Miniprotein binders against q9h3h3. Designs and how they scored, part 79

Target 1, 235 residues: q9h3h3
Amino acid sequence: EDGFTAEHLAAEAMAADMDPWLVFDARTTPATELDAWLAKYPPSQVTRYGDPGSPNSEPVGWIAVYGQGYSPNSGDVQGLQAAWEALQTSGRPITPGTLRQLAITHHVLSGKWLMHLAPGFKLDHAWAGIARAVVEGQLQVAKVSPRAKEGGRQVICVYTDDFTDRLGVLEADSAIRAAGIKCLLTYKPDVYTYLGIYRANRWHLCPTLYESRFQLGGSARGSRVLDRANNVELT
Below, E stands for the ipSAE of ESMFold2; O stands for the ipSAE of OpenDDE; V2 stands for 0.75 times the mean of E and O plus 0.25 times the DockQ between their complexes.

## First folded at step 7 (miniprotein)

Design wd (at its last look DockQ between E and O 0.06; V2 from the best seeds 0.00; counts 0 for: pae E 2.7 > 1.5, placed apart)
Fold by OpenDDE base, look of step 7:
Structure wd (fold): chain B 235 residues (1-235), chain A 83 residues (1-83)
Amino acid sequence: as target 1 above (235 residues)
Amino acid sequence: SETIEVTVTEETSPEKVAFRIVFALREGAEKVRLVAYGPEAVERAEEAIEFVERFLGRKVEVESIEVEEEDGKVTVTITISLE
C-alpha cells in the first residue's frame, strides 16, 4: 500500500468515526448479553452503508466493545495539530522522538494493535474472542470495521491508553494472543494517524511502532514482538 | 469549535486538505472554512471538497464561496458544513 492509499484509508476511517456506532458497553450492559449481541451483529455481515439484508439498515461506522474500565480520553488533538504545523514550518528535524514528545505534551497517548482479516467466520470468531476479552477486563476497548461493499479486509483495532507504556502495549498483545488470535499484529499510535503520518511519508517515519508475530510453543506470551524503530525483539 | 479554518497552499495536496477537513469535522467542527492561496486555488479547493465528499460517502453543504484577487494572488474561501 502506497502513501496515497494509506491516507485515503485513514480519511475513510475518520469519516466512519462520525457515523453511528454499534456499541456493546460493558459498563451498562450485562456480560451475559454479549453472546446475543455478537450473534445479532457479526462484523462480516454488518455493512458500512446498511445494505439490504444486512443486520443494520442504517450506516455503521464501527462496531465497538467498551470494557468496564474504559474512559474515553483523546487529549488535546487540536493543540497537537497546531504544534505539528508550527513544527513543520520551523524546518526543524522531525523524528520519532519529536512525535513522542508532541504526543506527551498534548496528552494524545492512545495507540492500537491492528489486525486485518477477510470477511467471514475467521473475522467473526476473532472479533468474538476480542469482545469477550474486553468484557472480561483483559482489554479496555476494541472496535472492528463493518463490511465494505467491495468485500475488502476488515480491521480490528484493540486500544491501549498509552503507546509510550511498553509494558501496557505488550500486555495487550498477550491478551489478544490469549483470545486465540494468531495473525500478524501491528501497533500504531493514534498521534501518527492524527498528524497524517502514513506509509511512505516525507519524513521517512515508520507509523508502526511494534509488530507481533504468533509463535507456537514459544514464550508465555505466545508471540514475538518486534520494536520496529530499533529493530529489536522485546519478547 | 463552531468554525475551523483550514489553510491550503500550493504545496498541500487536495487529499491532505480533505483529510484535515474530515478531521476537523470529526473533532466536532460545525463548519469548516477552507482558505486556499496561490495558483489554481479554486481548482485545488474544489478538488479537496470532492475528496471530502468521497471520504464521507456523502455530500457536504457549501454555505459560501468567496474569491478574492489582489496583486495577481488569488484567495479562495469556501465554507462547508455537513448536511
Scores: ipSAE 0.448, ipTM 0.808, lowest interface PAE 0.9, mean pLDDT 88
Fold by ESMFold2, look of step 7:
Structure wd (fold): chain B 235 residues (1-235), chain A 83 residues (1-83)
Amino acid sequence: as target 1 above (235 residues)
Amino acid sequence: SETIEVTVTEETSPEKVAFRIVFALREGAEKVRLVAYGPEAVERAEEAIEFVERFLGRKVEVESIEVEEEDGKVTVTITISLE
């Protein structure tokens, strides 16, 4: 989508981070309770601000599932942000290689596969598949946005712990596809999120590192994955 | 017209607080109550207010500041609106 739309969605996501989250935490909740929780809180029915008739009476920022092996590690985000500020004032060129090295230096290595779906059965089915994959250990953590007041597409975020581990990122893509997801996926390292770098940024950086497109036949998982930073096909 | 509460801690991003204020006001909130736990959180709330002013190009009115202390812990509630 365009850069202004991405910037607006990012601002809404930041605002949503400040509201309560609906969380299924496999580290403290038995897996046998997942189906009931999914039925209670389908993302197409959970409203952002607690509309009448919703399963939620209060605002919900995100709906999330934490896997049993989930170990949050954001890295040295403050050091990353300080170094980024120094680079912006230095006059030195800012390139994708610069961002990669900055992320490595400060151990801010997480990233996420993103998918955008309209409210309804397709979204709820996709989320349920992802949530099961997380609880079963094929994925570590995922979240989905609630239904907006005016409608529109919602986003599912599926996290990985190291964007420089290409094999690990591709394995997450495979697990998403195994859950029956056939839509376009885009992968964004969290370093871009922490630095506020979106599509139409002044440094002309591309925050999307990979794109995954589902294809029938040919590939082991049916995914065709493109490295957007280098414009080369990985599969 | 309504008042929306936003919790601010020392771990809270000022930018996230700022966007929460912006979207609360856009959705029709008359006032926003920032509940800041500790002096670092107060700094982040103040930074968020400055961000809101820059983002909207409008001044934010601080209508009240209430300070509470319990067991050596300070909670500051800052109620704001747009001028």
Scores: ipSAE 0.356, ipTM 0.765, lowest interface PAE 2.7, mean pLDDT 87
ESMFold2 (binder alone), look of step 7: mean pLDDT 84; pTM 0.815

Design xa (at its last look DockQ between E and O 0.75; V2 from the best seeds 0.00; counts 0 for: pae E 1.6 > 1.5)
Fold by ESMFold2, look of step 7:
Structure xa (fold): chain B 235 residues (1-235), chain A 84 residues (1-84)
Amino acid sequence: as target 1 above (235 residues)
Amino acid sequence: SPEEIREEIEELLEKAEELLEEAEELFKEGDPRKAKELLMEVFKLLWEALRLAEKLGNRELLERAYELIRRAWELLLKLRELLK
């Protein structure tokens, strides 16, 4: 049941993309305004649907920070969708290699580190650290979900440009840890998100490419990163 | 009973398909916000139908649910590209 719940939540997350976003855009807004913006819109208090007493009166899909170097390019998502439909009807096997090739062919190469936190001070503090890292240029773009009426865990997404660039993904992990984040991180390529392929999918694909676990002392990076596809530790 | 579960799945799938067709029509008519609202209800019905069909072990009902999910996701991506 929980597996099917994950796919349901995936559809709701895609729907959230279509609602208004609260954005701090470092490309057009001075960095000195960030702290006031963070205080105005803490993710534990911004509501998905605009509840009375919230900082927002209208629905909010995401709260986001764009870095100065952020250049939006989602790739050929429309072509990706068409090729995916053709593949599903072709009778050919659907494998991790097939998904990787689709992503490369259609230039849908972005991915994200994910962390899940309960509403409250830890979430707001983690988000503030990530947002500062984005504005300071250590990360390029991040978003966090608002508080849902049911009050479940919220997610912070920290994006990277190219999931096939392992060094870039690891550099983002390091920047997240430098911001003081110690919880479990999982990495998902956007190709899986756009195609609706989540944990309990009917093809038994593993949409989590990497896991990062914080390690106390002894490591220059402070984390242990596992490649889930090959069961190989990268650190 | 198994027959009562089958009847519930059929009802869920019929309603989901009806709402999906309405959402697809609303998208073509230029009302993507209403289409999105219906589509979220479609997914709720389809996930419940899938859960029950899995419990019953009925392959035919599972495949019908998956086909409707595929159609619904296709529309969801179109809406996202339009409304983003």
Scores: ipSAE 0.571, ipTM 0.810, lowest interface PAE 1.6, mean pLDDT 88
Fold by OpenDDE base, look of step 7:
Structure xa (fold): chain B 235 residues (1-235), chain A 84 residues (1-84)
Amino acid sequence: as target 1 above (235 residues)
Amino acid sequence: SPEEIREEIEELLEKAEELLEEAEELFKEGDPRKAKELLMEVFKLLWEALRLAEKLGNRELLERAYELIRRAWELLLKLRELLK
């Protein structure tokens, strides 16, 4: 995959944030309605622009599930951006530690496990497992991209509140694995997305903090998690 | 040839800058949706320019691409804050 594909997908993801979302909110909707909602809006059939014959007639940016404990907190993204501009202008070295400190200072701490899947039954099944885990309180919030016209891979994002909390990040990985997901997972802080930190960036910063690989017969977690910044296994 | 690649990068950067300026103007004029659409094309051009500039190893063109990417991201964030 061309290094810029991930960057393009990140910009498209941010652009999709501005379009209407299909949301199942477990705080207001009974859990018993989840299966009907999943059947109505399978991610492989929901189209980004509301194509004829799709479950949606209008554009959809994301399909999302909110858990009972979900509280939207984006932090001070504007203050973060201003501080980032000032930092770039200063000519000071920019490191992962710098970005971490900016994120902490501005309370932009959210991060996500990402999985990319081809449209179809496997994607819809994966999404159903994740959505159930969110409604059951094992995960807080997740979203999946709708089907693009080009039929490219769809992304499932499973969020954690704090990318600096290694335990919380690992617990989310465990819950994703428990939901039956066996593909490669990558963990990215949202601060990296907001600041335009991609694979090919001026500062050579890696936007992926963690990678999770499924492991048969391994640890109780069913995955091997690698800290990419330190090249250390956490599990 | 390296010269042809350089020319292609310069054309991409010029076009991206023009479209970015238009997107910035559309944002100021109160059409953030159109600005967003245009900005997505700006990113495509800039990433292609960056890819080619990395291949060529041209530091000047890389710095130009990175600067335009920075401006594009600033606009995208402003748009996101307005349209969320």
Scores: ipSAE 0.494, ipTM 0.829, lowest interface PAE 0.9, mean pLDDT 90
ESMFold2 (binder alone), look of step 7: mean pLDDT 88; pTM 0.875

Design xb (at its last look DockQ between E and O 0.72; V2 from the best seeds 0.00; counts 0 for: pae E 2.6 > 1.5)
Fold by OpenDDE base, look of step 7:
Structure xb (fold): chain B 235 residues (1-235), chain A 84 residues (1-84)
Amino acid sequence: as target 1 above (235 residues)
Amino acid sequence: SPEEIREEIEELLEKAEELLEEAEELFKEGDPRKAKELLMEVFKLLWEALRLAEKLGNRELLERAYELIRRAWKLLLKLRRLLK
C-alpha cells in the first residue's frame, strides 16, 4: 500500500462530505424500514459517482445511519483551524497533548472507529450489523463510503462523541464486536483529520489513538484494545 | 539516481503549487466545486512528492511539501465549510 493511501483516502473522505448523503435517520424513520433501506442501498453497490445500473443515479458522498440519540455537533472547527495555524507559525512544539488541548478548547471532540473492507457481501453484512446497532441505540451514528470506480476498499466509520472519553470509545468497540465485526479497527479523532495530521506529518504524530483486534475466547468484550500513544492494552 | 529523484520531486512540487494557486483562484471566483476537484489532484502530487522526499532524506524538499500540504488543507477546509 502506498504510504500515503490513508492520507489520500482522508482527503477524499473530506471531499465526499460535500456530496449528497444517503441517510437513514432513526429519529424520523421507523426501525422497521431499516431492512428495506439496507436492501435498497447496499454499500457494495452504491457508487460514488452514480454509475449506470447502481442504486443511485447521482453522486453519493456517504451512506449513513443516525441513531435516536444522534445530535450533530462539530464544535468550532473554524476556531480550531485558526488556532492551529497560529500554533504552527509560533514554532512551538506540537505534541498529542497540544492537539488534545486544541480539541477540548474548540469542542472538536468527535472520533471514529474505522474498518476497511473489500466490496461485497462481507461489507454489506458488516454494514447491516452496524446500522442495526445504531438504530437499536447501541451506537450513535455510523457511515460507510460508497463503492469507488477502482473497486478499492470501502470504509465504515462508527462515531463516538468524545475521543477523550476512554470508556465511551471502548463501549463503541464492544458494540461493534457484538454486531459481528471481527476485522481490525483503528480509532481516530476527527481533530486529526481536520488538521491534516496523517501518518506522514511534520510532527511525526500518530493519528491513530486506539487499535482493536478481535480475540476469540478472550475477555467479555471480544477484543483487545491497544492505546497506541502509550503502548498500553486497555482491555 | 538521487539527482533524478530530486528533479522529480521539484517538478511535482512546482506542478502542485501551480494547481493549488489555480484552486485558490477558483475558490475566490466562486467555483468551489471545481476548486475541490483540482485540490484533490494537488494532494496526489504532494503525497508523491512527500514520499520521494522522505526516500531521498531531503529536508528542504520535505519542508516545501509540508508547507504546500498545509496550504492545500486550509483550502479544503474552507471548501468543506462552504459546501457542507
Scores: ipSAE 0.494, ipTM 0.826, lowest interface PAE 0.9, mean pLDDT 90
Fold by ESMFold2, look of step 7:
Structure xb (fold): chain B 235 residues (1-235), chain A 84 residues (1-84)
Amino acid sequence: as target 1 above (235 residues)
Amino acid sequence: SPEEIREEIEELLEKAEELLEEAEELFKEGDPRKAKELLMEVFKLLWEALRLAEKLGNRELLERAYELIRRAWKLLLKLRRLLK
């Protein structure tokens, strides 16, 4: 991945938001139906564009589960974008602090823990564990990408409602680990996604705030969370 | 050669701008699905142009690419608000 490949993936992910989603909504669907739904739509078999032989005949942008307490609130994304444009032309410095303040001012506070897994049993098993945690109320909302035509790793996103709420972000990490997830997790605020700011950007901003590593026998009950900005452990 | 690479970048940027203008017009005319399809091609051209311009180290071409990427991203957000 050459950095500019990450830029392609960011635009593609945003475009996927605009296609139909396959959703298990715990607010309207009994929890007893979850296992059948998971078996029908494993992320390793659901295809992005509805390939022949797939469970889906039409394009799918995302596969998602909504918890009982899920209340979607993307904030003032349009106002955020306008303020971002004005900031870029102002000559003022662009720093992580200015991005944080823009996010707060426009109420674009959501963020997500990310994990990347190859298609197959490991991905489907991880997704099933996350989906159950959402339906059981330990997590609020999660999504997973379908299988792309080009192949490659797929992503599970586990959302939190406020990236400035460090406790809430750490609680989500703990719930992910309790679901049996052992791979590396990275945390990214949605403000960077909406502004098109990714790993290789002209301002040298780092969109990853936190990194979580599985750790057997550690004090943090199976995870070690690092603050990427300060290189300090939070757990 | 560096001059051949520069000419390739210019061709990519020109084509991307033409498609972006077409996508912007389709959005105004109320065909956002077709605008979205065209915009995805615009991004592919712009990322390739940016990749080549970065390797060439040409600041002028980098600025042109970033300007078009900014316009394209703005349209992408408008489409997301409309189609989601």
Scores: ipSAE 0.423, ipTM 0.746, lowest interface PAE 2.6, mean pLDDT 87
ESMFold2 (binder alone), look of step 7: mean pLDDT 88; pTM 0.875

Design xc (at its last look DockQ between E and O 0.73; V2 from the best seeds 0.00; counts 0 for: pae E 3.3 > 1.5)
Fold by ESMFold2, look of step 7:
Structure xc (fold): chain B 235 residues (1-235), chain A 84 residues (1-84)
Amino acid sequence: as target 1 above (235 residues)
Amino acid sequence: SPEEIREEIEELLEKAEELLEEAEELFKEGDPRKAKELLLEVFELLWEALRLAEKLGNRELLERAYELIRRAWELLLKLRELLK
């Protein structure tokens, strides 16, 4: 097996950021138009490169929904990268704590819940539920990958604005579960993405900060969330 | 043999660096879509080089691969900012 599959997917995902996006923007589009838009652009049918018979004629990097309260803020990414390089030459150990401090110092605090689903009705239904939660204000912004030529799993990303705000991250998990999503969710801070830190990194950092598992009949919350960095259950 | 594996890693790293330099030049020339395509190939070569260097246990080759990965990722982020 190729031990770097996640790394290949991460580079492709970053490259997809640079292609056109199909966006439903609740800040400028009436909510009553959402269902028609979802029907026109199901993620199982929108193709990465504009294949014949798909609803898109040009490449699509992502399909996205912006909530009415969405306010983009990437933070000081350039300063983050400079401080990261200085840290690497300092001889100090690189730990999850030092990454957290860099993210706070440079205000690169966003992160995302991730889920992977095979193309088909289950994916399209899950995406529609997430998109409605965004437009209704329970979530701020989400995106889903289009279908690749070879097929394979697609990813839904649900963003939060501050990975250090555990309550906000847990509230997003709860909103995802309220939309009927029962699969495994993993949470990755954007600081790891901007620094190119993935599963097989040389610092042995774990880019997954939180992991959420749905519990049938377990607790009132309906999910069990683990803090992977500290090995502490939050629920 | 270990020497054959070492030679393969060096060939991969040399090709990756050549393509990375070409991608860096395409970025400066204002052809970011071609630079993006080359970077995806650069990453494929670098992941293979890293995989082989890990199996060989060669620190020098691992550090060369990581440095090229860092350069490639830096360019990818610059392209992302440009193509926004």
Scores: ipSAE 0.311, ipTM 0.660, lowest interface PAE 3.3, mean pLDDT 86
Fold by OpenDDE base, look of step 7:
Structure xc (fold): chain B 235 residues (1-235), chain A 84 residues (1-84)
Amino acid sequence: as target 1 above (235 residues)
Amino acid sequence: SPEEIREEIEELLEKAEELLEEAEELFKEGDPRKAKELLLEVFELLWEALRLAEKLGNRELLERAYELIRRAWELLLKLRELLK
């Protein structure tokens, strides 16, 4: 995979945030309606631009499910950006610790487990499992990208409130694995996305904090989680 | 050749800068949607320029690409805050 594919996808993902979303909100919609909603809007068939014959006629940025405990909190992204610009201008060293401190200071603490899947039944099944886990309160919020024209991989994002809470990050991994997901997962803080921290950045910062690999017959969690920053296994 | 790669990088950077300036102007003029579309093209050009500059090992071209990426990302954040 070209080293910049992830960054291109990050820019596209941010651009998709500005388009309409298809949302199932468990706070206002009965859980019994989830299966009908999933059948109506399978991610493999929902198109980014509302192509003829798709379930959507209008552009869709994301398909999302909000859990009962979901509270939108993006923090102070503007203040974060201003502090980041000032930091770059200062010529001070930029480290993962610096970014962590910026995130804490501006309350931009959200992060996400990411999985990339080809369009089709496996994606729709994975999404249905995640959506159910969100509605059942095992996860707080998740989104999936609609199908692009080129038929590229779709991404499922499962959020956690605080990327600095290792336990919460690991609990979300466990819930994703319990939902039947066996693919590679990567965890990225949203602060890295907002600051444009890509793989080939001038500071050589890794935007991925954690990787989760499915393990057969392993620990009760069914995965092996690696801290990429420290190169340490957490499970 | 290294010279051809350099020329390609310079062309990509020049085009990216022109489109970025246009996107910045469109944003100021109150057309954030069109600015967003152009900005996605800017990122594509800049990622390719960065890839080639890394391959060439040219620090000057890398720094130029990084600066344009910074500006593009700042605009993207402003657009996101406006259009969310």
Scores: ipSAE 0.534, ipTM 0.846, lowest interface PAE 1.0, mean pLDDT 90
ESMFold2 (binder alone), look of step 7: mean pLDDT 88; pTM 0.870

Design xd (at its last look DockQ between E and O 0.68; V2 from the best seeds 0.00; counts 0 for: pae E 1.8 > 1.5)
Fold by ESMFold2, look of step 7:
Structure xd (fold): chain B 235 residues (1-235), chain A 85 residues (1-85)
Amino acid sequence: as target 1 above (235 residues)
Amino acid sequence: SPEEIREEIEELLEKAEELLEEAEKLFKEGVDPRKAKELLMEVFKLLWEALRLAEKLGNRELLERAYELIRRAWELLLKLRELLK
């Protein structure tokens, strides 16, 4: 498309954070109710603004599932933003190392595996598998975008709590694959998302740390994971 | 022509800055943060187009102007997110 689709989708995703969410919270809801909830709110049918005939009558920013141990922690996002602004005006070089240090200093360590799927059975099936993995404790928290009016691809985000913990990130990839997901996954630290840094950014930073590709008949993990920053295969 | 493209970019940037200033004012006054969010989403649409055209034209000054407005818009978007979440 016109070259900034990913950037605009990221801005819209941030805006969606501010609208109501449909949440299955395993901390307060029995796991046996999950299947009924998934059937009530399939992401291919839940609409962003509550279209007539959809399961939701009001706008929905995200559909989410919280695991039993989920504890919300965005970190010091405002302090991160302030430090980022100061860095940009300081004349000091902006590198992947400086972004990593900002994230550590301000406790903005979360990141997410992303998958993009068209509306329909494949999306709903993938989401159901992820949601079950979260409720069963193999994953911590996940969300999926509702259906847009245009009917474009939707995104499932599977969060990890520390992008600097490579083993934890790879364990999440393995859990996603065990849930039956075979599509391409990309991993982005939240620090890049909060600072508005995308692939075509002016600092030539690589916001995608890892790519995971399903490996049929390959590794025991079912994934081929590439470290995008160093162009090194990890599996 | 390059001059027509430059004028289009300047028009986009002027409109984007106007809307951004309105959104910043609404946020500062605490009057209507949801309207400020709506204005910001329009600001981003204008800025992506301005940036695309400025890159195509190869005009460094217009590129930097677009990037500065994007930075300001993103800063406000984060402030709104913290307020409305």
Scores: ipSAE 0.593, ipTM 0.845, lowest interface PAE 1.4, mean pLDDT 88
Fold by OpenDDE base, look of step 10:
Structure xd (fold): chain B 235 residues (1-235), chain A 85 residues (1-85)
Amino acid sequence: as target 1 above (235 residues)
Amino acid sequence: SPEEIREEIEELLEKAEELLEEAEKLFKEGVDPRKAKELLMEVFKLLWEALRLAEKLGNRELLERAYELIRRAWELLLKLRELLK
């Protein structure tokens, strides 16, 4: 994979936020309809631009599931951006602590577990597991990218409300593992996305706070979670 | 050659800056947010290639120029996102 594939996917993800979403909202739709909705819109078949023969005729940015407890809160993203511009202009050192403080100050605290999967049965199965976990209240909200024309990996994003709440981040990892997901997970705060912090950045900041690896026969959590900043195992 | 790589990076940066300025203009004029978005996606592709090559070359100046353009492009993308949300 080209070194900037992650950055390209992140820009595409930001661009996809502007297009219509296919949403299952558990707050307004009975849980009994989830299986039919999943069958209608399998992520491997839903196309980004509504290609002929796809389940969607119009462009789709994301396929999403909202849980019963989901409340959208983006915080002060504009204030965050202004403060970030001012910080860059100041020439002050920028650290993970700086970004954390900016996020707290502007209440931009959301983060997500990310998994990348090739289009196909494994992706659709993983998504179905996550969607069920969201509808059952084990997770708050998740989204998956539609299939791109060029193919490539699709991303499932599972959100947590606060990337600074280590317990909440770990609980979401546990719920993802309980849903049958065994692939590598990386956790990224949304503040890093909004500020354009990717793998290649001028400050050499790691955009990933946590990494989760599936473990057979391990603790009840079924994963090992690594704090990437401190290189410490949390589980 | 290192000189050829430098020239390629400079061409990528110049083209990216031109497209970015066009996207910024379109946004400011409120004419076509979708076209501005499309231009930005092209800008990012050019800038990431420029970064890749500049990293390979170890040229700090070119890296800094690419990072600055990426910053501007990202800011515009965020503004577009807020507008179209």
Scores: ipSAE 0.514, ipTM 0.837, lowest interface PAE 0.8, mean pLDDT 90
ESMFold2 (binder alone), look of step 7: mean pLDDT 87; pTM 0.871
OpenDDE base, look of step 7: ipSAE 0.506; ipTM 0.832
ESMFold2, look of step 10: ipSAE 0.502; ipTM 0.807
ESMFold2 (binder alone), look of step 10: mean pLDDT 87; pTM 0.871

